# Ledger of designs, part 238: VH-VL binders against q0atu2

Target 1, 119 residues: q0atu2
Amino acid sequence: MLDKKARIRTSREYRNVFEKGKRLSGRFLIIYYVENALDNNRFGFITNKKIGMAVIRNRIKRQLRAIVREYQGQVKNKHDIVLVARAGIGKSSFEGMEKDYIAIMKKAGLFARNANKID

## First folded at step 11 (VH-VL)

Design y61 (framework fv_dusigitumab)
Fold by ESMFold2-Fast, scan of step 11:
Structure y61 (fold): chain C 119 residues (1-119), chain A 122 residues (1-122), chain B 111 residues (1-111)
Amino acid sequence: as target 1 above (119 residues)
Amino acid sequence: QVQLVQSGAEVKKPGASVKVSCKASGYTFTSYDINWVRQATGQGLEWMGWMNPDSGDTGYAQKFQGRVTMTRNTSISTAYMELSSLRSEDTAVYYCARDLGYDSAEFYFDYWGQGTTVTVSS
Amino acid sequence: QSVLTQPPSVSAAPGQKVTISCSGSSSNIGSNYVSWYQQLPGTAPKLLIYDNNKRPSGIPDRFSGSKSGTSATLGITGLQTGDEADYYCGTWDSSLSAGYVFGGGTKLTVL
């Protein structure tokens, strides 16, 4: 879904966000975020084995990428942002994940207060 | 500079409990899971479980379920592993290790504590 | 009982190369990334390789990893006496509840 340049791809890039970034927890999601030296935002997605089986983790990753793509125009430029799914996310609806994402991005100051989707 | 510093050696009698601590520094404590791994004298590494310092969630190896409890105190960046109903076979060096699973969605241990020797002897 | 099988020992001369194997199944090595840990005598283990073939900062490129099917391999070239240690592979086992598993360990002797 996201352009390749908008994805965090290497373990070193993920590690940089975890080590240097700030963290905010939502109901189903944790975000780690840091300013980058690039012209664009990059997103990473972590659904570790504590979430459940590969089929569940892959479904959640796809849904999170769809949510991020939908709201990409509302995100402040020049950030690396990693979304980490919490154990309870497997019981959430798509709408529940979407609401949680918007809430934590607003709390982080990465969204406008009245952010709308770019559909 | 990441560091995990464990509590000192313990000598316990069979049937007792032991609680080992692991104090983290040089990183955000709640961002990385802590795992516990033990090693009996001259033997290999044996994984005991993981603990998420943010949520308090845990996962224990089957062999230790019912006997092990992993906790943390976030105000002092310290993880704990308590093993109860000690047996002579529990004599080992116990390590805490940082899990970079959030990074790669996989488990691996990039930093280890120095180890705590626990001797179960009557 | 180790879920992952390693040879108990390997030996080679200084300057030579050695390969340490780690054999598992589809539920562990076949489905997950493999790490390798070096344990020098009297010390805690140290991460040597992660994600099958990646090195942490400070690990020389003489150390390499690979994975094929349900087996993983640690390669060490240009052997030095300081490489004498126990080497352990490790991975997640998806068939067990929340289970990380180690190989039985391989003692490397540089003769």
Scores: ipSAE 0.007, ipTM 0.590, lowest interface PAE 9.4, mean pLDDT 85

Design y62 (framework fv_dusigitumab)
Fold by ESMFold2-Fast, scan of step 11:
Structure y62 (fold): chain C 119 residues (1-119), chain A 122 residues (1-122), chain B 111 residues (1-111)
Amino acid sequence: as target 1 above (119 residues)
Amino acid sequence: QVQLVQSGAEVKKPGASVKVSCKASGYTFTSYDINWVRQATGQGLEWMGWMNPDSGDTGYAQKFQGRVTMTRNTSISTAYMELSSLRSEDTAVYYCARDLGYDSSEFYFDYWGQGTTVTVSS
Amino acid sequence: QSVLTQPPSVSAAPGQKVTISCSGSSSNIGSNYVSWYQQLPGTAPKLLIYDNNKRPSGIPDRFSGSKSGTSATLGITGLQTGDEADYYCGTWDSSLSAGYVFGGGTKLTVL
């Protein structure tokens, strides 16, 4: 579960990240990211109906939030980051999603190279 | 101004394939998904699938799985829908239509192409 | 034969009000937002209502939508001859045959 201040909530804010941000694709995730003018990071999550049934989408969204929360201290400050789940993510394990997240964040230069879980 | 402009009418024989194009303008092509919907003469609308022009990801209606392929060319902001093994029942107007893609948890089409008539006859 | 059931036709005089129903099930309308599309003769469909009751920019407020349980309704007040068209409801179907589904369409005749 992320703090309210660390979440992207409005359609306008999502659109800004999509249009002005950089994009990087992983196996199960796509991230869109842009530096913000705030003192903190904000995350958005997109798990649309194209992924599958509500139970699958809700599980994926909960698992992605958990992953982001665990690694939030490793993310470079002052970024808006939107995680978009790809259609195939529903067949992924939690560990598979976690590995993809770490790999894509490191590639984007947003993450420490030897990132570990934050307890 | 947002526009989706489709290729011209096609006449095909049974067993052939058809590839319809949909050229987008007036917005960032990669930010919105393209869907394909068909309509036989005097009949209702039938959804065929979606394609994300950024990722290339697709999802097809079960009825068309194995016969339809949805692709894009981002350098010319154009989406394509290819339908193979054509039958007389595939005679219809084929529309491309834009949805908010990854940006929305909800599914609806805000802009539509003008349609491409495909006639399959022997 | 469509997954969502609409009356095939409806008619009224200019200035009157009509409602068009759209009936589905728990896996589609019951679980998801409904959109409505207007198709004038010889043209592509146009988005009229989204998210059950919201209007895109440029759609007059005489068009309205609502949803109750597994059914949705499109309301049109102050009918004009230019409203003669086919109207389609649409939504996501969350069943094992997941995908977007349309109603069978309703032909509105004014006069």
Scores: ipSAE 0.029, ipTM 0.673, lowest interface PAE 6.3, mean pLDDT 87

Design y63 (framework fv_dusigitumab)
Fold by ESMFold2-Fast, scan of step 11:
Structure y63 (fold): chain C 119 residues (1-119), chain A 122 residues (1-122), chain B 111 residues (1-111)
Amino acid sequence: as target 1 above (119 residues)
Amino acid sequence: QVQLVQSGAEVKKPGASVKVSCKASGYTFTSYDINWVRQATGQGLEWMGWMNPDSGDTGYAQKFQGRVTMTRNTSISTAYMELSSLRSEDTAVYYCARDLGYDSGQFYFDYWGQGTTVTVSS
Amino acid sequence: QSVLTQPPSVSAAPGQKVTISCSGSSSNIGSNYVSWYQQLPGTAPKLLIYDNNKRPSGIPDRFSGSKSGTSATLGITGLQTGDEADYYCGTWDSSLSAGYVFGGGTKLTVL
C-alpha cells in the first residue's frame, strides 16, 4: 500500500506525465517520468487489456504497488512516475517484476545512490 | 485483537444468490485486502478472489468470474461476497481472510473468519 | 483438481519428525513464495509459514518450511497430538489467471 499523497490520482495528472515525461522501457515495464513541483514522489499504474483478464491485471497492479513501496526511499525526490505494464508481464514472477523495476529505475537515473554503512 | 466475524449459515435453493458478510475489527480495515476461500465438506481449500477495501478493486478466480461479486462498506468495516446462480456444488463453508502479503506483493492469509456454511439444496 | 500436489495423508507417533511435500510448477512455486496453513478439525485454517520459511508470531520453531525449485516442504519436529490436522500449501499462480492456488491438503494423523 502507497500513501495517498504518493499516488497519481487524476486522468489529468496521468496525461501530464505521458505528454511531458521521458520514457524508458524494460522487459516487462515501461516507465514515464517527469519532475514535479511537489515535495514528494507520486506513482501511477497502468495495466491494459492486452495483459490478460482482470484477475491478472489486478494482481500485477497489487504487486507493482508493493515493489514501488519497498523501494520508494531510493527514488530521487520530486518525480511523477507512471508504470505501464507490457503485455508479457502476466507471465512474470514477482521477483522478475522487481528486478525489471530496479534495472529500469537505475537506467533512468531515478534511483539515488544511498551511502549505506554497516555498523 | 484482529478479528474477522462472518454472518450466519444460509440455506438456499438452486438458482438463488447468497451474500456473506465479514466484519473486521482490531485493525485499520482499509489497509489490508480481504480474500474469500471456500471449502466443500471433506474437500480442500479453493480461492475465490480478493477485494481491496480502500479502492474497491477486485480480482476473481476464473472459475467464479461472472457469478461472484466482492464489495465492502468502509463505514462499518465489513466485506461482502455475493455468489449468484447457486448450484448444489456450491455447498461449502465460505471463509474471509486478511491478506497481510498484499503490501509486500506476496500472497498469504494471516487471519481468517470463522466460516459461513452455505447449503444449496432443493 | 488441485494445481499443487500434496500426499493425501501422513502419520507418525508423538515426538517423531514428519515432512509434508508440495509440488508445483514454474508458474507457481517456481516463481512465487509459498505459505502453509494448518486446519484443526472443525476450525478455520491458521497461517503456519509464509514467504517459504518464515513463522508468524506465536508459531513454535518446530514448524519449518523450505523451497527448492518447484517444490516446497513443511517440516514438523517433536510431534504432539495437538498437531493432528489438515495441512495446506498455497501460492500465487502466475499463469492463465489462476490466482491463488492451494495444494490438495495432507491429513496428519498422530498415532
Scores: ipSAE 0.009, ipTM 0.580, lowest interface PAE 10.2, mean pLDDT 85

Design y64 (framework fv_dusigitumab)
Fold by ESMFold2-Fast, scan of step 11:
Structure y64 (fold): chain C 119 residues (1-119), chain A 122 residues (1-122), chain B 111 residues (1-111)
Amino acid sequence: as target 1 above (119 residues)
Amino acid sequence: QVQLVQSGAEVKKPGASVKVSCKASGYTFTSYDINWVRQATGQGLEWMGWMNPDSGDTGYAQKFQGRVTMTRNTSISTAYMELSSLRSEDTAVYYCARDLGYDSGTFYFDYWGQGTTVTVSS
Amino acid sequence: QSVLTQPPSVSAAPGQKVTISCSGSSSNIGSNYVSWYQQLPGTAPKLLIYDNNKRPSGIPDRFSGSKSGTSATLGITGLQTGDEADYYCGTWDSSLSAGYVFGGGTKLTVL
């Protein structure tokens, strides 16, 4: 689970990211992102009815939070980032969502270090 | 088989624009990014940018920001790279390449077009 | 002026082993996977190695890759005359202007 301080929770904060931020689309995810004036990163998660039933949406949201937490150390500080699940995400594997997240974060210039486990 | 076929050689005057095409076949065009890489005669490879054929999103190398535009036409599985305000130093072979690494959370180019020679001279 | 540094040339005799180095920084090789590309004279580049040490289908096991810290190495064993080409390393650069970067290239001459 992500720390409370690392979450975007209010409608106003989500709206700010959507209106002022940049957007990049992946295969299963869209990210909206903007630099913040805080000491840390904050993440928001949106799963809409296009994905499927509440059970599926809740599973996806939980999996996306797990992915974000796993790669938190790779993300450049001082950003608000909202992950929006695309309609097709319900057909993706966890691995597929993870790969898409890594790819789009790198393209956005938001990853400071390699996101994958390597020795 | 996967294939990227580029448009033919171009000769342009300084200040003109050039638009190179790259037609993809043998795979789902919208599933993988197309990157553009150039190479001046006797010089190394220089990355220009990526284009997501599904969304139309792009990312350009800082050196080309403001001069390059990457687009696509999904109905004919074709990517385009337009470079404006041409200078003699833009004389190069321009390649399109498929980014399979996106699928792996990395970036690498598994298939390349044959190249398009662009000559900028007076 | 290349972000990744390669020796400009390397040479060896048929049957020998050669290594080509690629040196970068924490924002590129230190943080991202490395690929290697072979360019035969007059042709488009061909992917040789991806994800530091993996070979695409059709690439012989004579070609290998490795990465340690901010440097990567391409190894070619059992050198053949057909290996004479330019070799480029490439990786993502996570600095301010995020994008893909190539090494300056190494011309391999088979003696």
Scores: ipSAE 0.396, ipTM 0.843, lowest interface PAE 3.1, mean pLDDT 90

Design y65 (framework fv_dusigitumab)
Fold by ESMFold2-Fast, scan of step 11:
Structure y65 (fold): chain C 119 residues (1-119), chain A 122 residues (1-122), chain B 111 residues (1-111)
Amino acid sequence: as target 1 above (119 residues)
Amino acid sequence: QVQLVQSGAEVKKPGASVKVSCKASGYTFTSYDINWVRQATGQGLEWMGWMNPDSGDTGYAQKFQGRVTMTRNTSISTAYMELSSLRSEDTAVYYCARDLGYDSGEYYFDYWGQGTTVTVSS
Amino acid sequence: QSVLTQPPSVSAAPGQKVTISCSGSSSNIGSNYVSWYQQLPGTAPKLLIYDNNKRPSGIPDRFSGSKSGTSATLGITGLQTGDEADYYCGTWDSSLSAGYVFGGGTKLTVL
């Protein structure tokens, strides 16, 4: 789904995001995010035991990766971002997850502005 | 540097309870689950349960349900595991471990405490 | 007993290769990622492999993991005397009494 360069790959990199990053909670998602020293964004995904059985967790993880991929062009460069699924996400629709993702990314200031610059 | 430091050895009589502590440092305590794993002398690792330090939620292995309680105090970044109705078979080293399951939805234990020896004797 | 099955012991000479198997079922290894832990005598376990085949920082590439169906394998090449330890596989079990399960452990002796 996502190119290898756009994935957080090591335990140290996940740890860095959690420990030094900012946190913002949505309805179904929590994001942790920090600026990186690279020229690209990297994403990590966590779907924990509280969500439900492995089948449900794997479905949610695939859906979240699809959402991130769809909107990757809107994300401001040079960030490491980890998405953590909340327990209630298992009962959410794809649209519900997508809406929550857009909302929290906008609140975090991570979506590129595509509106007119009027001052 | 991430560290989990556990309380010292305990000697208990059958029927008593023991409460082991695990103090975390070097990371945000509420960001990772704490699991408890025990190991009887010369035996393998046995998982006891997980505790989410943010929510306080827990999940216990069937074998320990009704005898184990896992709690935390976020103000001092410390996790606790209390085991009641102790029997000689509970003599073991008890470990706390940090749980950091990335993409799999299943945590795994990247840092472990040094262990606490609990001896149950008559 | 242990939910996951490992051989009790394996032995090989320095510089050789050894593999340690871990067999489970569809509710554990078949549905979830596998980790491997090394326990040196008198010490706490240490994470060697996570997500089936990934190494934490600081773990040499002599250690490798793989998973096929309901079984996982830990491979160790270029054996050193310092590799003598107990090795445990571990994974989540998604059955009714859902929780983390370990293999019974394998004692590695480097002759």
Scores: ipSAE 0.006, ipTM 0.554, lowest interface PAE 12.1, mean pLDDT 84

Design y66 (framework fv_dusigitumab)
Fold by ESMFold2-Fast, scan of step 11:
Structure y66 (fold): chain C 119 residues (1-119), chain A 122 residues (1-122), chain B 111 residues (1-111)
Amino acid sequence: as target 1 above (119 residues)
Amino acid sequence: QVQLVQSGAEVKKPGASVKVSCKASGYTFTSYDINWVRQATGQGLEWMGWMNPDSGDTGYAQKFQGRVTMTRNTSISTAYMELSSLRSEDTAVYYCARDLGYDSGEWYFDYWGQGTTVTVSS
Amino acid sequence: QSVLTQPPSVSAAPGQKVTISCSGSSSNIGSNYVSWYQQLPGTAPKLLIYDNNKRPSGIPDRFSGSKSGTSATLGITGLQTGDEADYYCGTWDSSLSAGYVFGGGTKLTVL
């Protein structure tokens, strides 16, 4: 569970990240990210009908939140980051989503340390 | 089965641009990033950047920012690396390489092109 | 300039064991997995080790890797003349100029 302060909640905040942020695509995930003026990171999650039925989309969203929560200590501070699930994510394993997340965060230069639990 | 085949050697004048191609076969081109690595005359390996063939997203080493552009054409499974404002110090063998580390969330290059020699001389 | 430090050369006789070191910092080797690449004269590099100590299919078990803290080591046992090559370590660097970095390379001569 992410802290309330670590979540992007309003459609206006999502639009700001989409409009002003950088975009990076992984295999199953797309991230949009922008520096914020806060002292913490905030995360947003988008799962659309391309993924599948609501029960599948909700499962994916919960799994992505769990992954983000697990690795939040690795993320460089002061960023708003929106994760958008791609259509193929519904066929991915939890481990597959985790690997994709780590890969794209490293490529974005957003990880301060290795997310595979080596320091 | 996996192969990366690069374009032939180039000779360029200082200030010119060079565009090297890398044609992929034996796998789904859009599934793995293509990285570019060069080896200047008498030097070691130097990473230049990565390119995601699905999205077209790129990330470049700071040294090459503003001079390098990495693109692809998915219809022919080909990656490109264009380096502008060439200097004699850019004389090197340029390699493309597939990033299989994506599967583990780590970075490592499992297949490499044969290399393209670029000579910059006046 | 290489961010990862390797000895410029090592040598040993056929059948012997050799080790090649790779030294970095907390932002690279200390935080990320290390790969090793073999470059035979006149050829492209070849992946030899990934994830610190894993071998790709087709790489014999006489090649091994290890990592401790901010340093990594490539081990080669049963040296053969065909092992004469340049060896490079590589890893992601998580600093502000995030990107992949290679060691300076080590030339292995089989005596």
Scores: ipSAE 0.008, ipTM 0.656, lowest interface PAE 9.8, mean pLDDT 86

Design y67 (framework fv_dusigitumab)
Fold by ESMFold2-Fast, scan of step 11:
Structure y67 (fold): chain C 119 residues (1-119), chain A 122 residues (1-122), chain B 111 residues (1-111)
Amino acid sequence: as target 1 above (119 residues)
Amino acid sequence: QVQLVQSGAEVKKPGASVKVSCKASGYTFTSYDINWVRQATGQGLEWMGWMNPDSGDTGYAQKFQGRVTMTRNTSISTAYMELSSLRSEDTAVYYCARDLGYDSGELYFDYWGQGTTVTVSS
Amino acid sequence: QSVLTQPPSVSAAPGQKVTISCSGSSSNIGSNYVSWYQQLPGTAPKLLIYDNNKRPSGIPDRFSGSKSGTSATLGITGLQTGDEADYYCGTWDSSLSAGYVFGGGTKLTVL
């Protein structure tokens, strides 16, 4: 579970990240990210109805939160980051989502150091 | 201001393919999904599918699976819908329409293109 | 056939009120927000109502929407001849076919 202060909460805050942020696409994930004026990182998660049934969307959302939580200490401070699940994510394994997350965060320059929790 | 401008009318023979374009302006093209909706003469609206211009992901209505392909070119803010193996029943006006793909999963079409008439005849 | 059921036609005199119904199931209207679209002859559809009961800028308050259970209703008061059009409800269907679905449309005649 992510700390309350580490979550993007309102539609207005999500919209700010989409409109002002940079975008990077991975295999199963798109991230939008922007530097914030806070002393911490905040994460948002979008699993829209186009991915599939609620059961699938809820599973994906739980798994993404778990991945973000495990790697939050490696994320460069002072960013709002929204993870948007791509349609194909429903067929991915947990490991596949984790590898995609690490790859896109490194490519975005958002990891402060090497991520070494793969497998 | 938001505009979606579609390509001109097409006349095709049965078995051919048609590719309709939809050029977006007045907003960030990659932030909103593009949907395609058709309407046969005197008939109702029929949803064909959605395309995410950021990722390239698509979802098609079952009726059109295997015959429709939705793509985009982000450098010119243009969406495309290609329908293959055309039949006389595909004669319709084809519309592109915008939805907000990322905000809480809400889905409605706030802006529509003017429509492209596709006629399939021998 | 359309997934959502609308009456094929409704009619009323100028100044009167009409309601247009839209009936679905738990996987569509029962679980998701409903939108309404107006199509004037020879034109593209135009968004009239979104999120069950909200109006875009430029839509007069004579147009209203509501949703109860698996049904939605479009209300039009103070009917004008310019309201003569086809009206469509629409929503997301969360079933295995997962997609946007429209009602069959209702022809409004102002007589």
Scores: ipSAE 0.015, ipTM 0.637, lowest interface PAE 7.1, mean pLDDT 86

Design y68 (framework fv_dusigitumab)
Fold by ESMFold2-Fast, scan of step 11:
Structure y68 (fold): chain C 119 residues (1-119), chain A 122 residues (1-122), chain B 111 residues (1-111)
Amino acid sequence: as target 1 above (119 residues)
Amino acid sequence: QVQLVQSGAEVKKPGASVKVSCKASGYTFTSYDINWVRQATGQGLEWMGWMNPDSGDTGYAQKFQGRVTMTRNTSISTAYMELSSLRSEDTAVYYCARDLGYDSGEMYFDYWGQGTTVTVSS
Amino acid sequence: QSVLTQPPSVSAAPGQKVTISCSGSSSNIGSNYVSWYQQLPGTAPKLLIYDNNKRPSGIPDRFSGSKSGTSATLGITGLQTGDEADYYCGTWDSSLSAGYVFGGGTKLTVL
């Protein structure tokens, strides 16, 4: 689970990222990202009802948090990043979500050094 | 269940400051932002700002920037809104409200305090 | 002056239907979800609708919401005298200092 201070928690914090941030789309994910004034990164997760029923949305959210946690050491500091799951993500495997996340983070220039997994 | 209980009515002189409290119960206080909204007599609702009870971060409407301070005490699950340099136009009912829209990236206020009447006169 | 425009009043007889409009711009209603709040005389506002058209538990299905472009509408069917209240729309406004904005309010009278 991500530490509380590494999570975007309020709707206006999400709104700030959506309005001021840059946007990049992957196959299953869209990220919105903006530099913050903090000493750490914060992540937000959006899995709306277009994805499917609550059990699927909750599974996706848990899997995305696990992926983000695993790669948090590779992310350039001082960013607020919101992951928005696209409608088709419900049909993706965990590996598919992971690959999409890595690809989009690299395209955004947010991975500081090559993304070797932290164990 | 979820409840926000505010401090009692205040009567202040122009130029004074007022500090309104909002005690939360029935949920994890640090999980949801507290917003402050006021309503002058016979007028509509006016948003003043938000306060993140976990981090202490705040965002204020430009109209109140420099006069408002929003804080919290997590040990007693209480939010505070202090408004300084009071004018007669600040006479209003002040509400605290919980923002439940956090996880959707949308903002909406699902629970409100009962309101605190602040009268600025004489 | 409110950023979101509502009619100041609406009225109808018991059992009838009313709609209350809320008009904004692309930076508020056009970009964000709309909520509706009911304020009975002398009380705090109560959430009626969130995310454009969703009802919190306990809100009757007589209350409904919709959004089209830069406008939102609250619908109330089967009007009851207990529905007499002020109704406010609300949403985030990204252009106005990135803040939350309310409509001016609509007084509903059930005659």
Scores: ipSAE 0.006, ipTM 0.561, lowest interface PAE 13.5, mean pLDDT 85

Design y69 (framework fv_dusigitumab)
Fold by ESMFold2-Fast, scan of step 11:
Order: structure tokens, then sequence, then C-alpha cells
Structure y69 (fold): chain C 119 residues (1-119), chain A 122 residues (1-122), chain B 111 residues (1-111)
């Protein structure tokens, strides 16, 4: 359930993150991330057709948004971050995706020490 | 500046395997998926599969599952497609192509290799 | 044969306009973005259109794309002799055997 202001919306904005950002790979997720000139973070979500059928891709997108929402307070401000789902994500559980997200965000230095769920 | 250069023509006997290479330059190799597409003489384009050069993940068309393997060597920015148990109907030009990828959220192949002719005959 | 249906050939004179159709189903064109590729004789294909109607850098605006329901159309205006080529539509198919599918191709002859 992310606010519209916290979403990357245009192809141009996605391209900027891919071209100028850093990349980090997890088990089920790849993140691309770059500092922005805004006072807030923005997130983008890519579930390529190679993941599977539309029903599966839409479920994964919803679950990823829920995970991002849950940990939003732990993310360092002023970043545009794009999450790209890997092919194997369709076989993952919600918990598996959540653990992968926390791991890659910590590794990227985008999370504060000991990431927690939003209270 | 973006360029994909493929290995030269191959002539194989039925039952053999062929491994085609695709060397990328002019961009960050690990940032874009590589797809393989073939075209038999006088026929249309046929998609074979995709390979993620960062992770090594692959997805193959059902028709080629069990016979095709797509790999890469990131140190030399080169993708490979190996097709085994060759039959005469595998005679075709094989192309590698870069996936425009993430921007579209769908497949779109913006740069193509020059093609590798593979002839399977006895 | 091909999952997506294209006319096998079209012809027109220089300066004229031509359209090439591509028909599919709900699992492919109906649910996914369409790309178009140009293949000049003896060469590799070249991307003309992606995301139904967008042009890559370097593709002139006389090439256009559109999609309605389960069909897509490539439009070419101001035809030039250099446009004589095979044209292919392509899209993802979301069915159980998911994968990228091409149309059968359309040979454009510029008379």
Amino acid sequence: as target 1 above (119 residues)
Amino acid sequence: QVQLVQSGAEVKKPGASVKVSCKASGYTFTSYDINWVRQATGQGLEWMGWMNPDSGDTGYAQKFQGRVTMTRNTSISTAYMELSSLRSEDTAVYYCARDLGYDSGEFAFDYWGQGTTVTVSS
Amino acid sequence: QSVLTQPPSVSAAPGQKVTISCSGSSSNIGSNYVSWYQQLPGTAPKLLIYDNNKRPSGIPDRFSGSKSGTSATLGITGLQTGDEADYYCGTWDSSLSAGYVFGGGTKLTVL
C-alpha cells in the first residue's frame, strides 16, 4: 500500500535509476538504487513476464509493495530504489521474499542497523 | 557503440552439439538479459530463451527445454548458447539479442548479433 | 504455424502509406506489450517499435505502432525503397507454456 508520492512512475525515472544507480543482487530480488534530490524515498517494481503468468506477477508485485511498506521507516531517506524480481521468485514464500529484501537492503547500506518491522 | 559479435559458421553432423558465442561491448554486460532467436532458411523468427548475465538465471522455450543451455562468462562479456542432439531441422541462423528489459517490463530486443549459421547435415 | 498472425506480404509504391496487422489472443497481445522488428535482406533484425507504440532512438517517426484488444498494427508512411524488408511482431505469451512469440512475418515489397 505505498503512497503515490513514494512510487517511481515514469519510464524516464526508471531509466535514470538503471543508468546512474548501483546494483545489488539477492536470491530472489535485484535492486537498483540512486540518491534523489527529493525529501523522500521512491520505489519501483518490475516483474518481467519471464516470472510467470499475470496472476503470479501481480501477486508478487502486491507482496513486494507490502514488504517495502512494512520496512519503509528503516530505509535511508532520499533514494530512488527499483526492485526487480528474478525468475525464481514465483516459487518463493512471502517470508522468503521478505528475508531476501532485508538482506539486500542491509548489504546495500540502505537500512539502519537491525532492520525492524514498522510499528 | 553497443555491439554483439557472434562466433563463425558451424557445420555439424546429426546427434552432435553446437556452442555459439556472443561477445558484448559498449555497455555494462551484466545489466541486460541476452535472448537467443533462430531463423531457419526462408522461415520466420523463433525465440529460444533468455539468460540473465548477472545471475546466470535462464528461461527456455518449451520446445528446446532439455536440449538447450545458455551460459555466460562475465570476465569476457560473452554469452553462450549450446544446443545438443542436433537434427537437420536445427539448420538455421542463430542470433543473440540484448533485452531492452526493465524499462518496458516486457521483452524487446534492441540490439542483435550478426547471426551464426549452423548447418546440420550428414 | 506462428502463434501471431500477419499477412504474408504487402506492397506499395514509394511515398505511399502501408499498415501491417498482427493478430493474437488474450494470453499474448491482449495481456502484453507488442514490439515490431525490421529485417532487411541478409541482415539481423532491428527493433522498430516497443511497448506497443514507442520508438527507440534513431527510428524515424514515419514508423508507428498501435494496439487494440488482441491485435496490433505497424504503420509506415512516406515509404522508401530502403523499407523493403520482412517485418515481425512479437510479444510475451502468458499461457502455461510462457515464452516470447513472433508473428510469421510480412514481406514488404516497395515497387
Scores: ipSAE 0.007, ipTM 0.574, lowest interface PAE 11.9, mean pLDDT 85

